# Ledger of designs, part 7: VH-VL binders against Uncharacterized protein y4jR

Target 1, 151 residues: Uncharacterized protein y4jR, of Sinorhizobium fredii (p55518)
Amino acid sequence: MKTLIVEDNPKKRASLVEYYSSEFPSDDLEVTSALISGLRVARDTKPEFIILDMTLPNYSPDENKGSRIELMPFAGREFVMRVNRMSIKTKVIIVSMFETFGVAPRLITLNSLDAELRDRYPNVFVEAVHYSQAQADWKTAIKNARLSLDR
Key: E = the ipSAE of ESMFold2; O = the ipSAE of OpenDDE; V2 = 0.75 times the mean of E and O plus 0.25 times the DockQ between their complexes.

## First folded at step 1 (VH-VL)

Design r06 (framework fv_romlusevimab)
Fold by ESMFold2-Fast, scan of step 1:
Structure r06 (fold): chain C 151 residues (1-151), chain A 121 residues (1-121), chain B 108 residues (1-108)
Amino acid sequence: as target 1 above (151 residues)
Amino acid sequence: QVQLVQSGSELKKPGASVKVSCKASGYTFTSYAMNWVRQAPGQGLEWMGWINTDTGNPTYAQGFTGRFVFSLDTSVSTASLQISSLKAEDTAVYYCARTKGIAAAGIFDYWGQGTTVTVSS
Amino acid sequence: SYVLTQPPSVSVAPGKTARITCGGNNIGSKSVHWYQQKPGQAPVLVIYYDSDRPSGIPERFSGSNSGNTATLTISGVEAGDEADYYCQVWDSSSDHYVFGGGTKLTVL
């Protein structure tokens, strides 16, 4: 299967890649670090599975000529919406190291985001889970989501 | 229940070093950035910087580069502030405080109780 | 570097309304947070994102932010509200949090 990882944090990205490559060595894994490049790869390669961060820059350092990198706090939500609009056969899981996003009174929790995306995009969105290097819950969530695609 | 518990007070001589610790509990440590805030006797709050608890990458405010080092031990959910070559001007209460939300909009929702560092001959 | 200006002291009679200002260039375009610090204690968040209250903070506390001035308003002031109050913003140009100098509220 084709799997895409969209993750801007180098250490978290390395952990995700190491885990995924070890657990699913036969999958064709593509990795990117920004919202726009992630959407481009999704459109062009049509991956069956996407592991996505909630907070991403619009452009990677290589793509952002001489400008500061600004993180977009709801980039993952934007990504899911755009991928749904592409009508490709894919499933998305969000793996986030942050449990809250945005500004009050519209403060979004990871649990609230999970509920919203399951309700609005049930054909593409699987779940949002918390990433912690001390715990393995995110590994279990990725594995279960990926295995569910094998029917 | 979220708690940040800091190490006890320190009395040091000029030129010594000190390490202040901040132990977090009741939440996933790596999901929230940790800030350090200083308050000299009778003075206001001064932001020293923050550390990304997942990557370990510190950011220091102007005036707190060089002698000040932020570090982590994620296995015990602890952030530490190390001050080398102590000066009398470092006498202050040092607070840790976590950031909830994104960097541009984050709030300091929980604070440690503070650690008093006194530098005196 | 970005600077937040607070009056060093504000006095108010019990039961009256106290207003503590936080001045900053175009501060209305930023999110302002307010902290209360009582002697010998750690600061406590009392208002965040200009006007929101954390659970446990009385409705007597409110905030506003527009133009060059943010304001913390405490109505029906009680003796227990005596404290130092600090405003805070994130300054995106320096990637730093900035605190105001603090305002000592005296109730008498």
Scores: ipSAE 0.000, ipTM 0.483, lowest interface PAE 15.3, mean pLDDT 83

Design r07 (framework fv_romlusevimab)
Fold by ESMFold2-Fast, scan of step 1:
Structure r07 (fold): chain C 151 residues (1-151), chain A 123 residues (1-123), chain B 108 residues (1-108)
Amino acid sequence: as target 1 above (151 residues)
Amino acid sequence: QVQLVQSGSELKKPGASVKVSCKASGYTFTRYAMNWVRQAPGQGLEWMGWINTNTGNPTYAQGFTGRFVFSLDTSVSTASLQISSLKAEDTAVYYCARDSEYYDFWSGHFDYWGQGTTVTVSS
Amino acid sequence: SYVLTQPPSVSVAPGKTARITCGGNNIGSKSVHWYQQKPGQAPVLVIYDDSDRPSGIPERFSGSNSGNTATLTISGVEAGDEADYYCQVWDSRSDHVVFGGGTKLTVL
């Protein structure tokens, strides 16, 4: 299986990679850290499974030399929409450290985002889960989503 | 409608510098990335890198760091390539080529090309 | 660094079908684009995303991509199809655009 991780936080990215590589050592894993590079990899390699952050920069720090890094709160939602347009055979799970996105009065919760994406992109989107180093809920969610692809 | 027009040919001595310009028209300049591609005499196409027309940030392929600089002048929809400390090995036709839209689905192919600028480096 | 391999030349009789290959490790997982270049001219995109044609490119141009080989197929070849043809991919690992070495198509 080809799997793609799109995650800009180095510690969270390392945790995701360590867990996934340990649990699914035979999978071909690619890792990126920004919205645009993630979309390019998805289009190029057509991964069957994507683990995605909700809040991402458009470009990674090494791609965006000389510019301030700006995090896009809804980048993960944009990613899912664009991947759906690609018509590739893939499933996406969002793993986020944050439970709210944007600024008042346009706040959206992780639960509301999850419901929206499940409704609009049922063929691509699996679920959105909260990330915490202290809890294993995100590990269980990733494992269950990945195993469902073997059916 | 969409057009990329490059500056004229250049004949330079080793050690000189050259600036190749690529003027875009017929579309919103900052919506599409611009790539640079080189072709040495009788050789194939070689990708040099790209520049983000919205941010101005360049990315260089390995082998094109240091002496090569990509820049923009968005007020006149122009992308430029500067080569410093010219070497005989820099003799080539240099092309600018438009990539996918920055704010829409990225296609990754080069749909429009400039006509090419021949740079000859000789003593 | 990722490498694309093309035959240096292919010859075909007028009206017959030409097939130009582009070899790359697991290239079937990548999106392949094809360019036509005539002497003294800039390249022209003839196929993108493996098999899609830009507006203005005749239906006799088609593409395929699977496993380790992508193929540009030109049916009913005409004298005007003589050119160099280049395949191109984006290699996500290196974040580099990679071109094949080019294939010179001659119509005899």
Scores: ipSAE 0.007, ipTM 0.548, lowest interface PAE 9.7, mean pLDDT 85

Design r08 (framework fv_romlusevimab)
Fold by ESMFold2-Fast, scan of step 1:
Structure r08 (fold): chain C 151 residues (1-151), chain A 122 residues (1-122), chain B 108 residues (1-108)
Amino acid sequence: as target 1 above (151 residues)
Amino acid sequence: QVQLVQSGSELKKPGASVKVSCKASGYTFTTYAMNWVRQAPGQGLEWMGWINTNTGNPTYAQGFTGRFVFSLDTSVSTASLQISSLKAEDTAVYYCARELMVRGVITPFDYWGQGTTVTVSS
Amino acid sequence: SYVLTQPPSVSVAPGKTARITCGGNNIGDKSVHWYQQKPGQAPVLVIYYDSDRPSGIPERFSGSNSGNTATLTISGVEAGDEADYYCQVWDSSSDHPVFGGGTKLTVL
């Protein structure tokens, strides 16, 4: 299976890569750190599984030459929508360190975003889960989503 | 069923004032912002601004400050647009349109009112 | 201010495919929504987030968006599709929507 991880935080990225490589050593894993590079890799390689952060820079430092990095708090939502548009055989799971996004009165929770994406993009979106070093919930969610693709 | 029902057409003289209302039903009023969009005869859609239905705070597009006022009556799920000192150039169909309030998430205008025709003539 | 450019008119024969374009600098990096407006009626959302269809909109309506051009495609065009079509994006820098000038679709 081809799997893509899109994650800009170095520590969280390392944890995701270490866990995934240990659990699914035969998978072809590719890693990127920005919205645009992630979308490009998805189009070019057509991964069957995507592990995605909600908050991503639009461009990596290499792609945004001379500019400061701007983080987009809803980049993951936009990624899911664009991947759905590609009509490729893929499933996406969002793994986020944040449980809320935006500002009141337009504040949205991870749970409400999960419900919205499941309803709007059921063919590509699996679920959104919270990342915490103290809990293994995100590992279980990734494993269950990945194993469901073998059926 | 989601509905946005606007008030009836208005024929006004230059210098008069007009108030267009937009009554919402079928959803939680304070979850969606109300946008106002104008369409002059034979012209395209022109965004005028929006009002936050939770806070009551309006935001006006450049060109719609001063004579234009957005307001709410949340007790009856109604948004209103008032235009003072009417000019011939204000002749247009005025639409209300709802938009899900999620600041960092791009959302469409998924439901529109039927439109209110405002004609300003001598 | 971000600008969207649409052709003012497009003509198509019944049963054929109409393509309405919406041009914008790097519009492929934005989400495009499309509205249909029939004479004397309010606009109706027909495509959102580039390619998704609201419930009740026929499958013959589809959308795409890449590079500098977004496209609304209507296959098997019917007389009832005669309308003005508007594309729309959100300009994140000014936090406001931008509408294209509209395209009048004529079914001959």
Scores: ipSAE 0.000, ipTM 0.509, lowest interface PAE 15.7, mean pLDDT 84

Design r09 (framework fv_romlusevimab; at its last look DockQ between E and O 0.76; V2 from the best seeds 0.00; counts 0 for: pae E 6.4 > 2)
Fold by ESMFold2, look of step 5:
Structure r09 (fold): chain C 151 residues (1-151), chain A 122 residues (1-122), chain B 108 residues (1-108)
Amino acid sequence: as target 1 above (151 residues)
Amino acid sequence: QVQLVQSGSELKKPGASVKVSCKASGYTFTSYGMNWVRQAPGQGLEWMGWINTNTGNPTYAQGFTGRFVFSLDTSVSTASLQISSLKAEDTAVYYCARDHYDYSNYVAFDIWGQGTTVTVSS
Amino acid sequence: SYVLTQPPSVSVAPGKTARITCGGNNIGSKSVHWYQQKPGQAPVLVIYEDSDRPSGIPERFSGSNSGNTATLTISGVEAGDEADYYCQVWDSSYDHVVFGGGTKLTVL
């Protein structure tokens, strides 16, 4: 199985890679750290499973073509939308350190984004889960999503 | 040769239905989204929505969420637009247009069908 | 929803430069695409991603996009360039495509 991880936080990225590689050692794993590089890899390699952060920079430092690197709070939502438009067969799970996004009075919760994405992209999006080093809920979500692809 | 060939012009009465077909050739049909664009006489281009050719899931633009239905027959690489309960205001040229496949902020239409004129007249 | 504004018409003498504008709030942050439509014909993509040309489009067609204005520039205008020109963007947040109202280019 081809799996893509898109995550800019080095510590969280290492944690995701360690868990996934241990649990699914036969899978072909690719890792990237920004919205645009993640979308390029998704197009080029057509991964069957994508583990994605909600908040990502627009570009990696090595892909910055003179533009400012901007942290995009809703990059994960845009990623799912754009992947859905690519007409590739994939499943996406979002793993986020944050439970709220934006600035009052325009706050959006992770649960609200989860509901929106499940409704709009049921054939691509699986769920959004909160990441915590202290809890294993995100590990269980990743495992269940990955195992469901064996059907 | 990459091309989209649409069905011929239609003359219909109000209340009838019409189905416009768009047959793709020269590329992998399920790898590109299919869009529908309307152009009323003397007016500009109006995006109606698109259909994911891999999943069959349509997305309709504002104002096209009722009488307009997108569908696919992937066995013959064909996308279709059905318009029910035709009104005089549905008189227009209807185009199918292929998404240019890109990973950045790029949705453009690189291949267009020749257009199908639907005339609704009593 | 997002609106693109184009002048209804532009007239240019043969051999001169035509500039067709497409106005939108923060359009410089979006990828702008341009289509040429001749009478009785389907649109043809002439510029994509602000400034890139598809294969077969002459180099005299160029594009730019910054601030609130994108511009299609046609240098050395020929009679065969008479057409309607449309700008277009994609709003990825809502998976929504927007066309400008179109500009009729007349070569006098």
Scores: ipSAE 0.060, ipTM 0.687, lowest interface PAE 6.4, mean pLDDT 89
Fold by ESMFold2-Fast, scan of step 1:
Structure r09 (fold): chain C 151 residues (1-151), chain A 122 residues (1-122), chain B 108 residues (1-108)
Amino acid sequence: as target 1 above (151 residues)
Amino acid sequence: QVQLVQSGSELKKPGASVKVSCKASGYTFTSYGMNWVRQAPGQGLEWMGWINTNTGNPTYAQGFTGRFVFSLDTSVSTASLQISSLKAEDTAVYYCARDHYDYSNYVAFDIWGQGTTVTVSS
Amino acid sequence: SYVLTQPPSVSVAPGKTARITCGGNNIGSKSVHWYQQKPGQAPVLVIYEDSDRPSGIPERFSGSNSGNTATLTISGVEAGDEADYYCQVWDSSYDHVVFGGGTKLTVL
């Protein structure tokens, strides 16, 4: 299985990679840290499983030439829509440190975004879960989503 | 060479059904999404939706749910559009068109079928 | 829903420059594609991603996109350029492909 992780936070990314590599050591894992590079890799390599953050920069720090890195609060939603539009067979799970996104009047919760994506992209989107060091919910969600692809 | 070849013209009565086929050649069929676009007589282009050729999952534009069905037969690299309960307003040229993907975040159509004329008359 | 506005017709003398506009709210933030359709034929992609040309399209075809207006420019217009021209964007908010109403280019 080819799996793609798109996560810009170094500590969260390291945790995701460590968990995934330990749990599914035979999978071919690719890691990116920005919306555009993530979409490019998804298009080119057609991963069967994608672990994605909701809030991402458009470009990685290396690609942005030392300018301020601006986080896009709904990047994960854009990613899911774009991947659904691609002709690839994949499942996407969102793992987010935040439970609310944007600013008034565009405020949206992780739960409402989860409901929206399940409704609009049921063949691609699995679920959105909150990331917390204190809880193992995200590990269980990733494991369940990945194991469902073995059938 | 890369091409899309569509089935021949159809003349139908209201209430009948029609199936338009689009056969792809010269590329890996499952690597590109397939779109359907119609054009009523003297009118512009209208996007109907698309189908993921790798998964078979269709997406319909508003107004093209219910009577319209997108399907695939990957063994012969063919996409099909079926219209049931035909109405006079379904009279149009129906095109299949392939997604043109690049690193850019966009949707465009680089290869088009020649079009299939469907005429519904009472 | 997102709407693209094109003039219904544009006339140009042979050898001159034709400009076909495509209006849309904040269209400069989207990628605009242009199609040429001759009578009885399928559309042909002539410009994609605002200003890129597919292989085989003459360099006298060019595009631009900023603010609320995208423009297809055809320099040194030839009789063979007579056609309907359609602009197109992908409205990512609704996963919906939007075409302009089309512009008939007449060379006279």
Scores: ipSAE 0.015, ipTM 0.642, lowest interface PAE 7.3, mean pLDDT 87
Fold by OpenDDE, look of step 2:
Structure r09 (fold): chain C 151 residues (1-151), chain A 122 residues (1-122), chain B 108 residues (1-108)
Amino acid sequence: as target 1 above (151 residues)
Amino acid sequence: QVQLVQSGSELKKPGASVKVSCKASGYTFTSYGMNWVRQAPGQGLEWMGWINTNTGNPTYAQGFTGRFVFSLDTSVSTASLQISSLKAEDTAVYYCARDHYDYSNYVAFDIWGQGTTVTVSS
Amino acid sequence: SYVLTQPPSVSVAPGKTARITCGGNNIGSKSVHWYQQKPGQAPVLVIYEDSDRPSGIPERFSGSNSGNTATLTISGVEAGDEADYYCQVWDSSYDHVVFGGGTKLTVL
């Protein structure tokens, strides 16, 4: 199975790659670190499974477009919208270190985003889970999501 | 050649229904989203919504729910717009337009149908 | 909802440069697309993703986008450039497309 990981945090990215590769060594894994690069890879390779961070920079430093790099708190949400728009047959799981997003008084919770995306994009979005180095819940979530695709 | 060809002009009475078709050719129909855009006489372009040509799932813009229905016939690479309970204010040219994807993949419309004029008059 | 603001009309003499603006809150963070529409015809994409030109569009057409304003620039304006021009963006808040009100370009 072709899988894409989109993660800008080096430590978290390494953890995700290590876990996924160990659990599913036969899968074809590609890794990106920004929203646009992730979307381009998704478009071009059409991965069946995507592990996605919620907060991502719009562009990676090595991209040649020359656009201003900005951190997008809701990049994961946008990513789901756009892969749906491109009619890519894939399943997306969001793994985020944060429980809340935005600025007061308009804070949005990860749970609310999860509910929204499940409702609006049931064919693409699987779930959003919290990432913690101390807890292994995200591993279980990723594994279950990946295995569900073999059914 | 990539193109979208729409059905011909329609003249309808208030309360009637109309179905506008948009036939795609020259590309893989199910690989690009299809949009509908309305333009009332002397007015600007108004996005009505889009349909996922792979899943068949439509999304309607605000103001275009209820009486407007997007549908597909993938066997003939055709998208359709149905408007029920027509009103005078529905008089407009209706366009289908294909999604365009490039570097950033922010949706634009690169291929347009020629438009279908729908006139609603008593 | 996200709103795009265009001047209703712009006039320019032949051979001169026309600039059509599209205003929006932090529009510089979005990708802006531009369409040309001549009377009785369907719109034609002339600029996408702020500054890229589709094949077949003359180099006279260019685009820029920063801050709160996107601009379509047409250098060496010709009589054939007389048309309505629309800017357009995608709004991630509601996953919908937004058009500007359109600008009528008159070649004097």
Scores: ipSAE 0.819, ipTM 0.922, lowest interface PAE 0.7, mean pLDDT 95
ESMFold2, look of step 2: ipSAE 0.011; ipTM 0.598
ESMFold2 (binder alone), look of step 2: mean pLDDT 92; pTM 0.947
ESMFold2 (binder alone), look of step 5: mean pLDDT 92; pTM 0.947
OpenDDE, look of step 5: ipSAE 0.806; ipTM 0.921

Design r11 (framework fv_romlusevimab)
Fold by ESMFold2-Fast, scan of step 1:
Structure r11 (fold): chain C 151 residues (1-151), chain A 121 residues (1-121), chain B 108 residues (1-108)
Amino acid sequence: as target 1 above (151 residues)
Amino acid sequence: QVQLVQSGSELKKPGASVKVSCKASGYTFTSYAMNWVRQAPGQGLEWMGWINTYTGDPTYAQGFTGRFVFSLDTSVSTASLQISSLKAEDTAVYYCARGPRWLQSYYFDYWGQGTTVTVSS
Amino acid sequence: SYVLTQPPSVSVAPGKTARITCGGNNIGSESVHWYQQKPGQAPVLVIYYDSDRPSGIPERFSGSNSGNTATLTISGVEAGDEADYYCQVWDSGSDHVVFGGGTKLTVL
């Protein structure tokens, strides 16, 4: 299976890669760190499974012409919508360090985004889970989503 | 805190019907499958099937079709098992058990306390 | 139909290591999950996905799975570990859950 990880935080990315490679050593794993590069790889390689961050920069440091990059709090939502439009056979799980997004008084929770994406993109979106160094919930979510593709 | 709380014990005569309920709390009910597992006195665990809490669609293991009906009341986060035309061989403890998100019956992370159904004349 | 074979009983002294086996044809290609059931109580998941430990389960519980045998290992056994233990797989061929017959662990 071809699996894509889109994650900009180096420590979280290393953790995801370590876990996935250990658990599914026979899968072909590709890793990117920005929305645009992630979408390009998804379009070009058509991965069957995607592990995605909700908050991503538009461009990786190597793609950024100016030294400034800005994190987009809803990049993962945009990613799911755009891969759905590609009509590729893929499943997406979101693994986020943040449980709230946006600016008060219009804060949106990870749980409400999860419900929205499951309703709007049922063919591609699996779930959104919180990433914590102290908890293994995200590992279980990734394992469950990946194994569901073997059935 | 995730909890599955089942209805109380039942003593029935052969030919009667029984309904066992399982009330879930502490999580989004429709995000997880509900499974039913039976255990006859002194015997092991036997999987009966599962119900998709989002669609309401039940799937029964071989041997549990016909007299056994899985149902839901999502408004109160409750799954139910009805057994009709009860036989002595239905005497068992009946458990509801939660399956993982997207994998329905792969493993069971939370279990109800069990409902004892005794069928005797 | 897929069949999981467990020894009916295992005895162990307090503080020693208990090993409970679960035999199945090519079981190493499946994911094995383990449940502990104490008298009068519901089963409790103690190991899932061969070797993962749910939150709240002591580190002395571990699992392995290869070839035709999966094993639940309980080190430093305590009196409170006395229970029936069941292995379980999802049979991919039938989309059916299969439980082993159970092993009664007696702590002497």
Scores: ipSAE 0.007, ipTM 0.588, lowest interface PAE 10.0, mean pLDDT 87

